VH-VL binders against Large ribosomal subunit protein uL3c (RPL3). Designs and how they scored, part 8

Target 1, 266 residues: Large ribosomal subunit protein uL3c (RPL3), of Bigelowiella natans (Pedinomonas minutissima) (Chlorarachnion sp. (q7xyp4)
Amino acid sequence: AAAARASSSALVALPGGRMIEVPHMTKDYRDVKVCSRQRKWEIREHMRDPIKMGLMGTKAGMTTYYDDEGIAHPVTVIALEAGNVVTQVKTKETDGYDAVQLAYKETRDRTIPWPERQHLRKHGNVKAMKHLKEFKIADVSEFTPGQQLKAEELFEVGDLVDVSGTSSGKGFQGSIRRWGMKRGPMSHGSKSHRQHGSIGCSATPSRVYKGLKMAGRMGNERKTVKKLPVMMVNDEEKYIVVRGSVPGKKGTIVELRPTKIVGKHC

## First folded at step 1 (VH-VL)

Design t9 (framework fv_tafolecimab)
Fold by ESMFold2-Fast, scan of step 1:
Structure t9 (fold): chain C 266 residues (1-266), chain A 125 residues (1-125), chain B 106 residues (1-106)
Amino acid sequence: as target 1 above (266 residues)
Amino acid sequence: QLQLQESGPGLVKPSETLSLTCTVSGGSISSGSYYWSWIRQPPGKGLEWIGSIYDSGSTYYNPSLKSRVTISVDTSKNQFSLKLSSVTAADTAVYYCARDTYYYDSSGYEYFDYWGQGTLVTVSS
Amino acid sequence: EIVLTQSPATLSLSPGERATLSCRASQSVSEYLAWYQQKPGQAPRLLIYDASNRATGIPARFSGSGSGTDFTLTISSLEPEDFAVYYCQQRSDWPTFGGGTKVEIK
């Protein structure tokens, strides 16, 4: 009966065509836990954990997880492509703030500009990577340039993660760096922006959109989905599965950060 | 709104060191994954990249100028500076500071997206 | 260094006409090419990056195309403010710029 109830596999294609086999997971009948009175007071006293280190990944696709009651739950498979290597560690003493730079998605040396290659070589002798992101965290002391980060060391099943990525639309898919919405050259890097005005439509209209007040349907936007439960972490097959949907199409680069909540585990 | 402003002497004698400072306002040198760059333009000629610096102090120089160039950053003042040693008449140019995007951030352009107004430096005895 | 050759050196055109500017690289730069506009007494302004993507705030009449060694900037219908010098720049190696194309009123 146990063998007959064994989880079946679902295939999900990674960017680049590699297929991973994701087994169907069953929901624990103890999915809901109650915290002790003492633990509730601890949570209330300290509402948020210190900011902890995260990882980068690539949205591989969605599949379905079936619980013991046969209810279908959407899950997102996030591939861990070659990367997640620490490059630069910044400290308050040297740099004025604590942060860890993480390089992601290995590529050929000749595909990246010379300054980017030299930066990676100077900071941990890291191979050429397509993506570099700074993670501002509370304690950088355990990280060193050149260190390979492993998902199973940072996350476990049941953890809550915040997943950040840039959703795509019919608009300018590589043209706007989003730390928030960046405007044209006149307002680039501005600390404040007008709240009055149309959604995502302040750029000079293209010829196709000349005379239209809307410059696109759903523009590119950096979005964060918070508190997604981690369903599976697999360092051997290089993926993480989270419960729920993640913004963006298949192939979107995402940042996974632990949710800032003290006592997320009872 | 992000603004860059060059400052420094407009006249330098041959064999001396040219020294310029760029002041960044409306944004922080330490905020985001940006390089901060110096580019020059001799009168009536094209543009030449001199070098770039990251907020950590990591520098990248034009190989043709590397032996003469030093770029430094002062994040507390939100400034970065250029020193070019042993100048000659060939170093007479308008000098620009500019922000240069870093490819590996979430997305964006990897080019000089914000520029200072430029400052003319003449090398003459 | 990668050498960028722009042609023609000068384009004499009237408002409303189409301008086509060329940039050739001495070796492949893939898509790592940008176009800048510079008016007299002003700093350059980024127009196009990664060969074909328009920078924020840049009008639709500007478009870029090409890959590898051969690149083109097109201005579909010249406005008075478009008469300027245009430079291409590559970033497949340390940054280098082309010699520029001056678009001047006829």
Scores: ipSAE 0.006, ipTM 0.422, lowest interface PAE 11.7, mean pLDDT 75

Design v1 (framework fv_zilovertamab)
Fold by ESMFold2-Fast, scan of step 1:
Structure v1 (fold): chain C 266 residues (1-266), chain A 119 residues (1-119), chain B 107 residues (1-107)
Amino acid sequence: as target 1 above (266 residues)
Amino acid sequence: QVQLQESGPGLVKPSQTLSLTCTVSGYTFTSYYIHWVRQAPGQGLEWMGSINPSGGSTSYNQKFKDRLTISKDTSKNQVVLTMTNMDPVDTATYYCARDEYYYDYFDYWGHGTLVTVSS
Amino acid sequence: DIVMTQTPLSLPVTPGEPASISCRASQSISSYLAWYQQKPGQAPRLLIYDASNRATGIPPRFSGSGYGTDFTLTINNIESEDAAYYFCQQYDEYPYTFGEGTKVEIK
């Protein structure tokens, strides 16, 4: 990381104070072309199996890229905070559909309800995380509980990604989940693990909460910006740079999914 | 039996980078978090950071800023602490310790390795 | 950061006497507190976790109590081998923090 620092063009800070050093960017861009009838046969496999694995990240900020004509293009820096760990892998055989759950952004054990801690422990022995998201994908055989996903293995410069996140609308609103238990996970989770209370408990009118769906998330409608080119991927410095604007303010949790290819990529 | 063993240089010059390795045996490497704790001569214990060896997720004490990196090598059952720009005040015995997953108390510690930072 | 304060810092005791060490947190940590023993030249050894549970292999003369901000480690029939430093540690919030340590000396 000393060489990357020496050549950096910008520093971007997360709301929590973490600094991301973004080196000078070079553009590697996949062009979209009209396909001949014969060429369409070559890409039919993508049309049958369009969905690949993605990652979660945190919107860190925006900067600028200048192309060969000197035209300024906005780019968004997405930080990869502690997380992107596979928790549960669902298969058609056992669960009726293929999916991979990712846990994102570590948090303190005491703030995580016992059922959520039990879930993370059971599925890959994962530390407490603020966000848990399921990715429905075509092939789950290459993923295992506890696996750390690396951005450089899933994305490369020139890929097109769809970025989903909470819109810049209203802030986080009220609790959709309540705990009425004195020794519930929200008060003293470590003690609650004992055999008599290990599965946790819920109080009426408490909603069922089995993942980290609500922790650090806004309950607002999800907005997706599609087909953003990936400009840079760096697993060592923990960031991805995409060309364009992504939903939400700095600190917004986003999902990055590879754009599915349907008849336009030749 | 459960064993944690630190290894690395006993002497580091000011401004150099420290690299310490914690090698574990006698249990499933990916089932327990590994933490680093240091102790300056005649002083108390100071928590530095941790790693989940299953996924590679890390947590750091903010006082070390970007000086501190903790990484793992699952094939060798090793956790590596890297700290840049060492200063004489960083002279300490460095310990690795494992925690119980649900409760971050340290049930087993390495024997410790003394690192002296001097010219 | 949560500050952990231990008293006393030095505790001379005669074999067979009880010894008590106090630990105070600057804010409530529920029962997320551990006690460690450290002998000269050795790594710390876990004695008590979750304020009151004895770790595996720890003699029954060691006991812990407390909740919230005030905690006590008690050694009820002190032996010469118990001469050591004792540290409390909170694991409620990052960063994890330790008390200053108490030196137990045999008179």
Scores: ipSAE 0.000, ipTM 0.373, lowest interface PAE 20.6, mean pLDDT 74

Design v2 (framework fv_zilovertamab)
Fold by ESMFold2-Fast, scan of step 1:
Structure v2 (fold): chain C 266 residues (1-266), chain A 120 residues (1-120), chain B 107 residues (1-107)
Amino acid sequence: as target 1 above (266 residues)
Amino acid sequence: QVQLQESGPGLVKPSQTLSLTCTVSGYTFTDYYIHWVRQAPGQGLEWMGSIDPSGGSTSYNQKFKDRLTISKDTSKNQVVLTMTNMDPVDTATYYCAREWYDSSGYFDYWGHGTLVTVSS
Amino acid sequence: DIVMTQTPLSLPVTPGEPASISCRASQSISDYLAWYQQKPGQAPRLLIYSASTLQSGIPPRFSGSGYGTDFTLTINNIESEDAAYYFCQQHDEYPYTFGEGTKVEIK
């Protein structure tokens, strides 16, 4: 185990070669303690937070943060690729529930079928994206189709986030590009998921474009790691660093949600 | 008064699908995570999974592989456990339990439990 | 998975005596441990969380201690109504896991 570093950076590469330079972490996040046991109990009784909006990202890789004692702590770098654009806002009045549909990871128009492309253009005039996800949240009034969501507006250093992801090796799970897949047996793991609209679809599902014959992810292959401290948020360089391990290998698409109760209250 | 009540079939045949409903009352349904925990006769407790009744996000114990789904119906204040391909070893009392707050991981209120016997 | 081991599995006690139940985690869980009481035919009842914090409404004769891997539930001056199974649970990480339980029997 190395002593604490004063001036260094880590380079982390996404699949496809984008490099992210994570600067030396000078703040000691080892001691980030959002709430004591007693304080968490108090917040539970008095200040329960509503479910807040999240973002999508791509696991870029892992690196280490060395504390003042020289102990290595794993950190995960999550890249924010082009995307995180609101496509559709659903309300209890019109749709029976409140949700914000978010598109992620820009692609070329010709790589997606016309119906999927029309959906994105009709709902906010959004560029072609590979992934579409619905976030059910308490208050949708601040979101509009076409809005670009920014990590620095949703998260700050010291926040706790829940990160959900799945294996990146099994095609475009929840991606609009799945439309072209044959209906024959895919990986048995993928086929074990319940179809979108089945029992369990009330989970925060990846939204499938209407009319597509894709199975939704229902959480059986999904891993969620809760209460990861946010160490860095950088909208200019397009990344978030969280303390700990995030599900999946490099390149996995992940969902970031603020932890509901524990975060900024202590 | 906080109450959680499980309901569903007491008997399920092998290879069939189990569906259990947890109905809650006495508090705001969307404010607390709901978990499912089972207990085989004479055995200990086994955590199965959970759902956030507001956002709908779920977490599952991988021991059940792809057999388990938890869903919700906000209009009825209900959480539904669905488990496919039931086996005699799945015979247990099934409980729904309320998580004190999300990320806490402990359960302040439990349903009375419903015994599910898997037998031909 | 974190394995939780309880000792003893059966504990006969006389009313008025203290009862002590141990719980060991296979890896450090800091203070993220809860204790539950379960009477025959009933659902579990939360007694203690975060190793030592007493749940509201639970009699003060119940107490918890421990940190890391070794934890203890203590019932001081045990009463006949305390005859029940007791389970520890780690609430540090998924999947949440429980001990096998300790049966406390009044002599």
Scores: ipSAE 0.000, ipTM 0.374, lowest interface PAE 22.1, mean pLDDT 74

Design v3 (framework fv_zilovertamab)
Fold by ESMFold2-Fast, scan of step 1:
Structure v3 (fold): chain C 266 residues (1-266), chain A 120 residues (1-120), chain B 107 residues (1-107)
Amino acid sequence: as target 1 above (266 residues)
Amino acid sequence: QVQLQESGPGLVKPSQTLSLTCTVSGGSISSYYIHWVRQAPGQGLEWMGSIDPYSGSTSYNQKFKDRLTISKDTSKNQVVLTMTNMDPVDTATYYCARGDYEFWSGYDYWGHGTLVTVSS
Amino acid sequence: DIVMTQTPLSLPVTPGEPASISCRASQSVSSYLAWYQQKPGQAPRLLIYDASNRATGIPPRFSGSGYGTDFTLTINNIESEDAAYYFCQQYESWPLTFGEGTKVEIK
């Protein structure tokens, strides 16, 4: 019994050495109901699918779970490093579109440029973080600058999520930056967001400065894997487990967004 | 290998709208910040604004107060500056310049500049 | 806005001599300062960035120094083709601002 229980969990290492223990999964995700094509068309015509808030995470790794029938289920462990704090809330009235800007992955003040530090301090007095991502959502009224987002409040086991990350065709996915180097624009992310490049865009690229792109070279591309079932959400231990593979290598920063149409609700 | 080239009208009447295009060759506008800088005859350099290579987000010198718009067309590898309500004091040579993607460490490539004269 | 003040505005120099141009910021710009050279009818050319780093292709006779509010561009052993305008630029704070320019004249 003890041996069987122990063999039903896995240890996954985060970049930086932290270990996550993924417990045994007992739910059968094949219980998800599927809509007919006709029913999905009716939903699309009569009800608008609201765009819901997501969060960011770090790909910790993949593991395999075996069910009672001996069938292998590949799962990806996504770590929730310190972060997922709301910085700027944008509204149609003031900014031309509704969005929540989210900061992710705490870092030392000296490792990010002064404009990024001041932006975080101005919008919710947020600690220094490496990544900023804007989430365009239908209803921003429940979010305020400085608010800590919790995975268990946004996701439930059985939800479908779309996971986006940046893949590198050349094998590099890190940033090139050192304290005391050049600064980015001081007013980046202010009212300039109202201009054409930000308005009407369904997905805003992550504000991760990579230093990899050069004139005349191919850059990194965003990849999205859609409709991955959420297998486990643990906000205390800071991880989410999804069924399947997510974009990028171990250590890739990913954004998780609820899938727009969920079959269980048809 | 990288070249920037401005194009647009050499003469604009007062109150009309200026549209200048910066065409980039030998490099991608999706890799670097593009800035617009102007220089009145016999005067110094004045920064106007910039556009982010990834998001298309823009930053403007507030002196131009709602007159200035910078946009990009990635398929044509072009950045466009639009400025409304031109005045004779806007007579200048207009440059586009490339900045470092991570943090603008200075402009390593400039266009040749295009002279725009504002007169009746 | 950060005001950049260059001194002198005009600098006559004999070939072979060292020349120095000063740039003073109205508030600290850390090391976020660049220097440009502009010859008549041409676009500016980047010489120095981050106060002291030479841009690619720039001869070693050009050097920069300084931090905070006081910066210097030095041209050691000046050549006749160095006759041009020189501008400093701060990129600590928006809007980005340039100095008035210094005209270097070869005697």
Scores: ipSAE 0.000, ipTM 0.372, lowest interface PAE 17.9, mean pLDDT 73

Design v4 (framework fv_zilovertamab)
Fold by ESMFold2-Fast, scan of step 1:
Structure v4 (fold): chain C 266 residues (1-266), chain A 121 residues (1-121), chain B 107 residues (1-107)
Amino acid sequence: as target 1 above (266 residues)
Amino acid sequence: QVQLQESGPGLVKPSQTLSLTCTVSGYSFTSYEIHWVRQAPGQGLEWMGSINPYDSSTSYNQKFKDRLTISKDTSKNQVVLTMTNMDPVDTATYYCARDYGEDYYYGMDVWGHGTLVTVSS
Amino acid sequence: DIVMTQTPLSLPVTPGEPASISCRASQSISSYLAWYQQKPGQAPRLLIYGASTRATGIPPRFSGSGYGTDFTLTINNIESEDAAYYFCQQYDDYPWTFGEGTKVEIK
C-alpha cells in the first residue's frame, strides 16, 4: 500500500482534540486510472439517476500533501460526529416529492425544543440531534426511519462529492460583533440544565461548540464546492478526507452529496 | 508534543491554602478547557472544576463552594488551582486535564502526571 | 448530582477472554459518557467518548455501547497489558461525575 509506505504525514486535529495522520502519498492522486472514451460514453448514457443520498459532517481542518513534483495539494478532513440517522422518508404519493430527512450531531434532550424532539421520536425514535437536513434523492425506497447511514456504504475512494456548508460569521448565532470590545450574542444552551457554577462564552474562531445551533438554520446563504475527490473514508475513526478546500471555518457543519456525474471511477 | 504538568507543595497543614499550577505546552493554550480532577489514595476520581483559558470562565463542583478558585496566566501558559481551609480528607493526587471545550466535549484526552498533596497536622 | 454506578467492582479475567464492564447513570445522560483506563501510579487515559467513539491510539479491541442510563465497555480478546482500573464518566450535567471504578485483574 502506497499510503502505508509514506514516511511523512500531516497531523490534523478532529473536533475534541483527537488527531489523525493524513499520509503524504508518494503516488500522485492524479494517477488514478482514467476511463476509456467508450466507458465514459456508457456512463453518460446511464446518467438517469441524477441524485444519490449523502450525509452530514463537520469540517475538522485542512492540510496539504505534496506530490512527486513538489506541488502542494490542499486536503480537508471532515469529521463524522454521532448522527447521520434517517428520520422522515417522504414520497411523491404522500408528500408530493421524494426525500430523506437526516439527523446529525447528537445532543442532550433538553437542548432540543419539544416539537423537534417529538418529531425525532415520531420518525424512527431518533435520539436528540442538533441538525436536520432534507436530501432530495431519486430513490427513497431503500431508506427507513431510524436507519444509521455509514460513510463507507455511500462513498469510496475516488468518488467525487459536492460539499455544502454555511460560511462562518454570516449567520445570526455563529457571528461575533466587535465594537468597543463587546462580543455578539453567544449561547451555550441552558446553563440551568448544566447546573454550572459559572460558564462563559468562548470566542475562539476555529472551534465548534456543543449546544450551539448553526447559522444555516437562520436562513443564511449556502456555499457549495463541487467535484471534490474523496481520498479516505473511515467509519471506525469517523472521518472523510477530500482533496480540496471546503467552505467555512473549522467546525462548520457540511453536507456531502455525490456529484451528479459519477466520480472518478470507471 | 502536547504535555500538561502539575506542580505545587507535597505537604499542606490543616487550615492552610493549597496552590497548584498546571503548565501546558505543545498546543494553543486558549483552545482547550483545563479541568482539575483529584483522587484520594485507593479511591475513585472526583471532578473539581474547570476554566476556559480564552475568557477565564470557570465551572466548579459546588461541594467545594467558596473554598475553590481556578485562575489562569496566559503569558506563562498556566492554570492555577487555589483551595482554602485544607483538611486531612483533602489528601489526594491532583490532576489537570484538557478537553476541547464546554460546547464541544470529546473527553479529557491529555492529563498531567498528577501531584500528590498530603494534608497532615 | 448524577450518580454513576459501575459493575462489577473487580473483574478477574484470563487472557484472550472478553471482558465487559457496566455503567449505570441515575438519570438519562443520552450518549454523554466517557471511559478511562488507569494503571497504578499513572494518570487516567481516555479510551472512549460519546459512549461509543474510540479515542486516538486506542486499540480496536476496546468498544463502548449504550444510551440513556445503561452503558457497557467491552474489551475483546483481553491482553495482559489491559490489567488496570476502568472508570466511566458522565458529562451531560455539572458536576461531572465518575463511577466507582472496576479493577480488571489478569488471572
Scores: ipSAE 0.000, ipTM 0.390, lowest interface PAE 16.8, mean pLDDT 74

Design v5 (framework fv_zilovertamab)
Fold by ESMFold2-Fast, scan of step 1:
Structure v5 (fold): chain C 266 residues (1-266), chain A 124 residues (1-124), chain B 107 residues (1-107)
Amino acid sequence: as target 1 above (266 residues)
Amino acid sequence: QVQLQESGPGLVKPSQTLSLTCTVSGYTFTSYDIHWVRQAPGQGLEWMGSINPSGDSTSYNQKFKDRLTISKDTSKNQVVLTMTNMDPVDTATYYCARTEYYDSSGYLDAFDIWGHGTLVTVSS
Amino acid sequence: DIVMTQTPLSLPVTPGEPASISCRASQSISEYLAWYQQKPGQAPRLLIYDASNRATGIPPRFSGSGYGTDFTLTINNIESEDAAYYFCQQYYSWPYTFGEGTKVEIK
């Protein structure tokens, strides 16, 4: 069949079946034009407050980009499925540390445990999400429960990002879950449609929350690839493209965090 | 039998404060969120806000700015909507509606039970 | 806010005919869409939830379909008592938003 056409591997499928084409490769940020006096000041500002907020995403796939010299470069498309909503903000005075808890990958309410659903309701009235991850960051003052985070507000083309994921599909997304106190017993009224009621539905809130804490144990190995250049950020079409290989198989949940600038990147 | 019933004034003068009460019966009050939805004569439905009677969660449509407050009285199985500085454009039928918690694994966010509605006319 | 657009605004039908109402969301709402029926002087009644699940007590002639941004409510073998307004509603994100409504009228 006439396969002399440019690589069909430039197209990557996002969750939901939509295809995107990989954008043209961006230049190194260490170029003289990029490393102006303004850029050097921005690097210094970043180093003063190096721990910035990140996002979660799903590895959609990898493809190959060929530059003007004919050299093959791997690129990874990271889908931004429904989510990236703040559920809880932790502060040093109440929790002993500063962090933002983020929910990712919206799912049907039926697919997550009731105590997790109640946690999302209590902390920002968030829709059911499959993954909860805590981001320890330097400044939590501008984040509130229920806030939708946008990729274009956190990342721009040319930024360097660290991407973390796991090689295993088992275990819990390694987030610390804090369940707030709830007054009174859990209601069983909505669960009357079950043919046989769940014994767990009658549990008190404190008993249920305690069980979830024990279930939050991490069993998965984590891998981080550092300093991947961002090639494209698209909030409307829900994806980010980075240059390089991202850990894990297609479908792996990953964390995107701005790279700490160490040394001169310009 | 599950039912929701609104009560309050049928006529409010411009700049006055509206207070509507939704009384719930036939189920555990703290198990379900109560929402307020209004409908101007001959027009569509508009979501105003909600409250979780068991906790600290209240959600408001930002369109109402700081005019709208939703509160609860657990001892009476009631949810109260308070809206300040009423205007003729606020003339509408006001409904309270429930979102059912659906099984131990989640809840249903569709409005499965509605009150009968109460018409509030804002005029001099 | 998510904008819900219904088509058509008015739908005259003859008893026994199938009727279809479309609802389009300004952004993807997955399956988090409900359909309601409202007769004059009455509160809305839930027909369909999660895009395609029929609510308790709703006749099997009512069905829903769709995912993401495009949704359809279908009434097979329409009866005279089905004359009413029909509204779609998304519950994907706060604030909840409704379509402008479709008036189904019997010819």
Scores: ipSAE 0.000, ipTM 0.383, lowest interface PAE 17.8, mean pLDDT 71

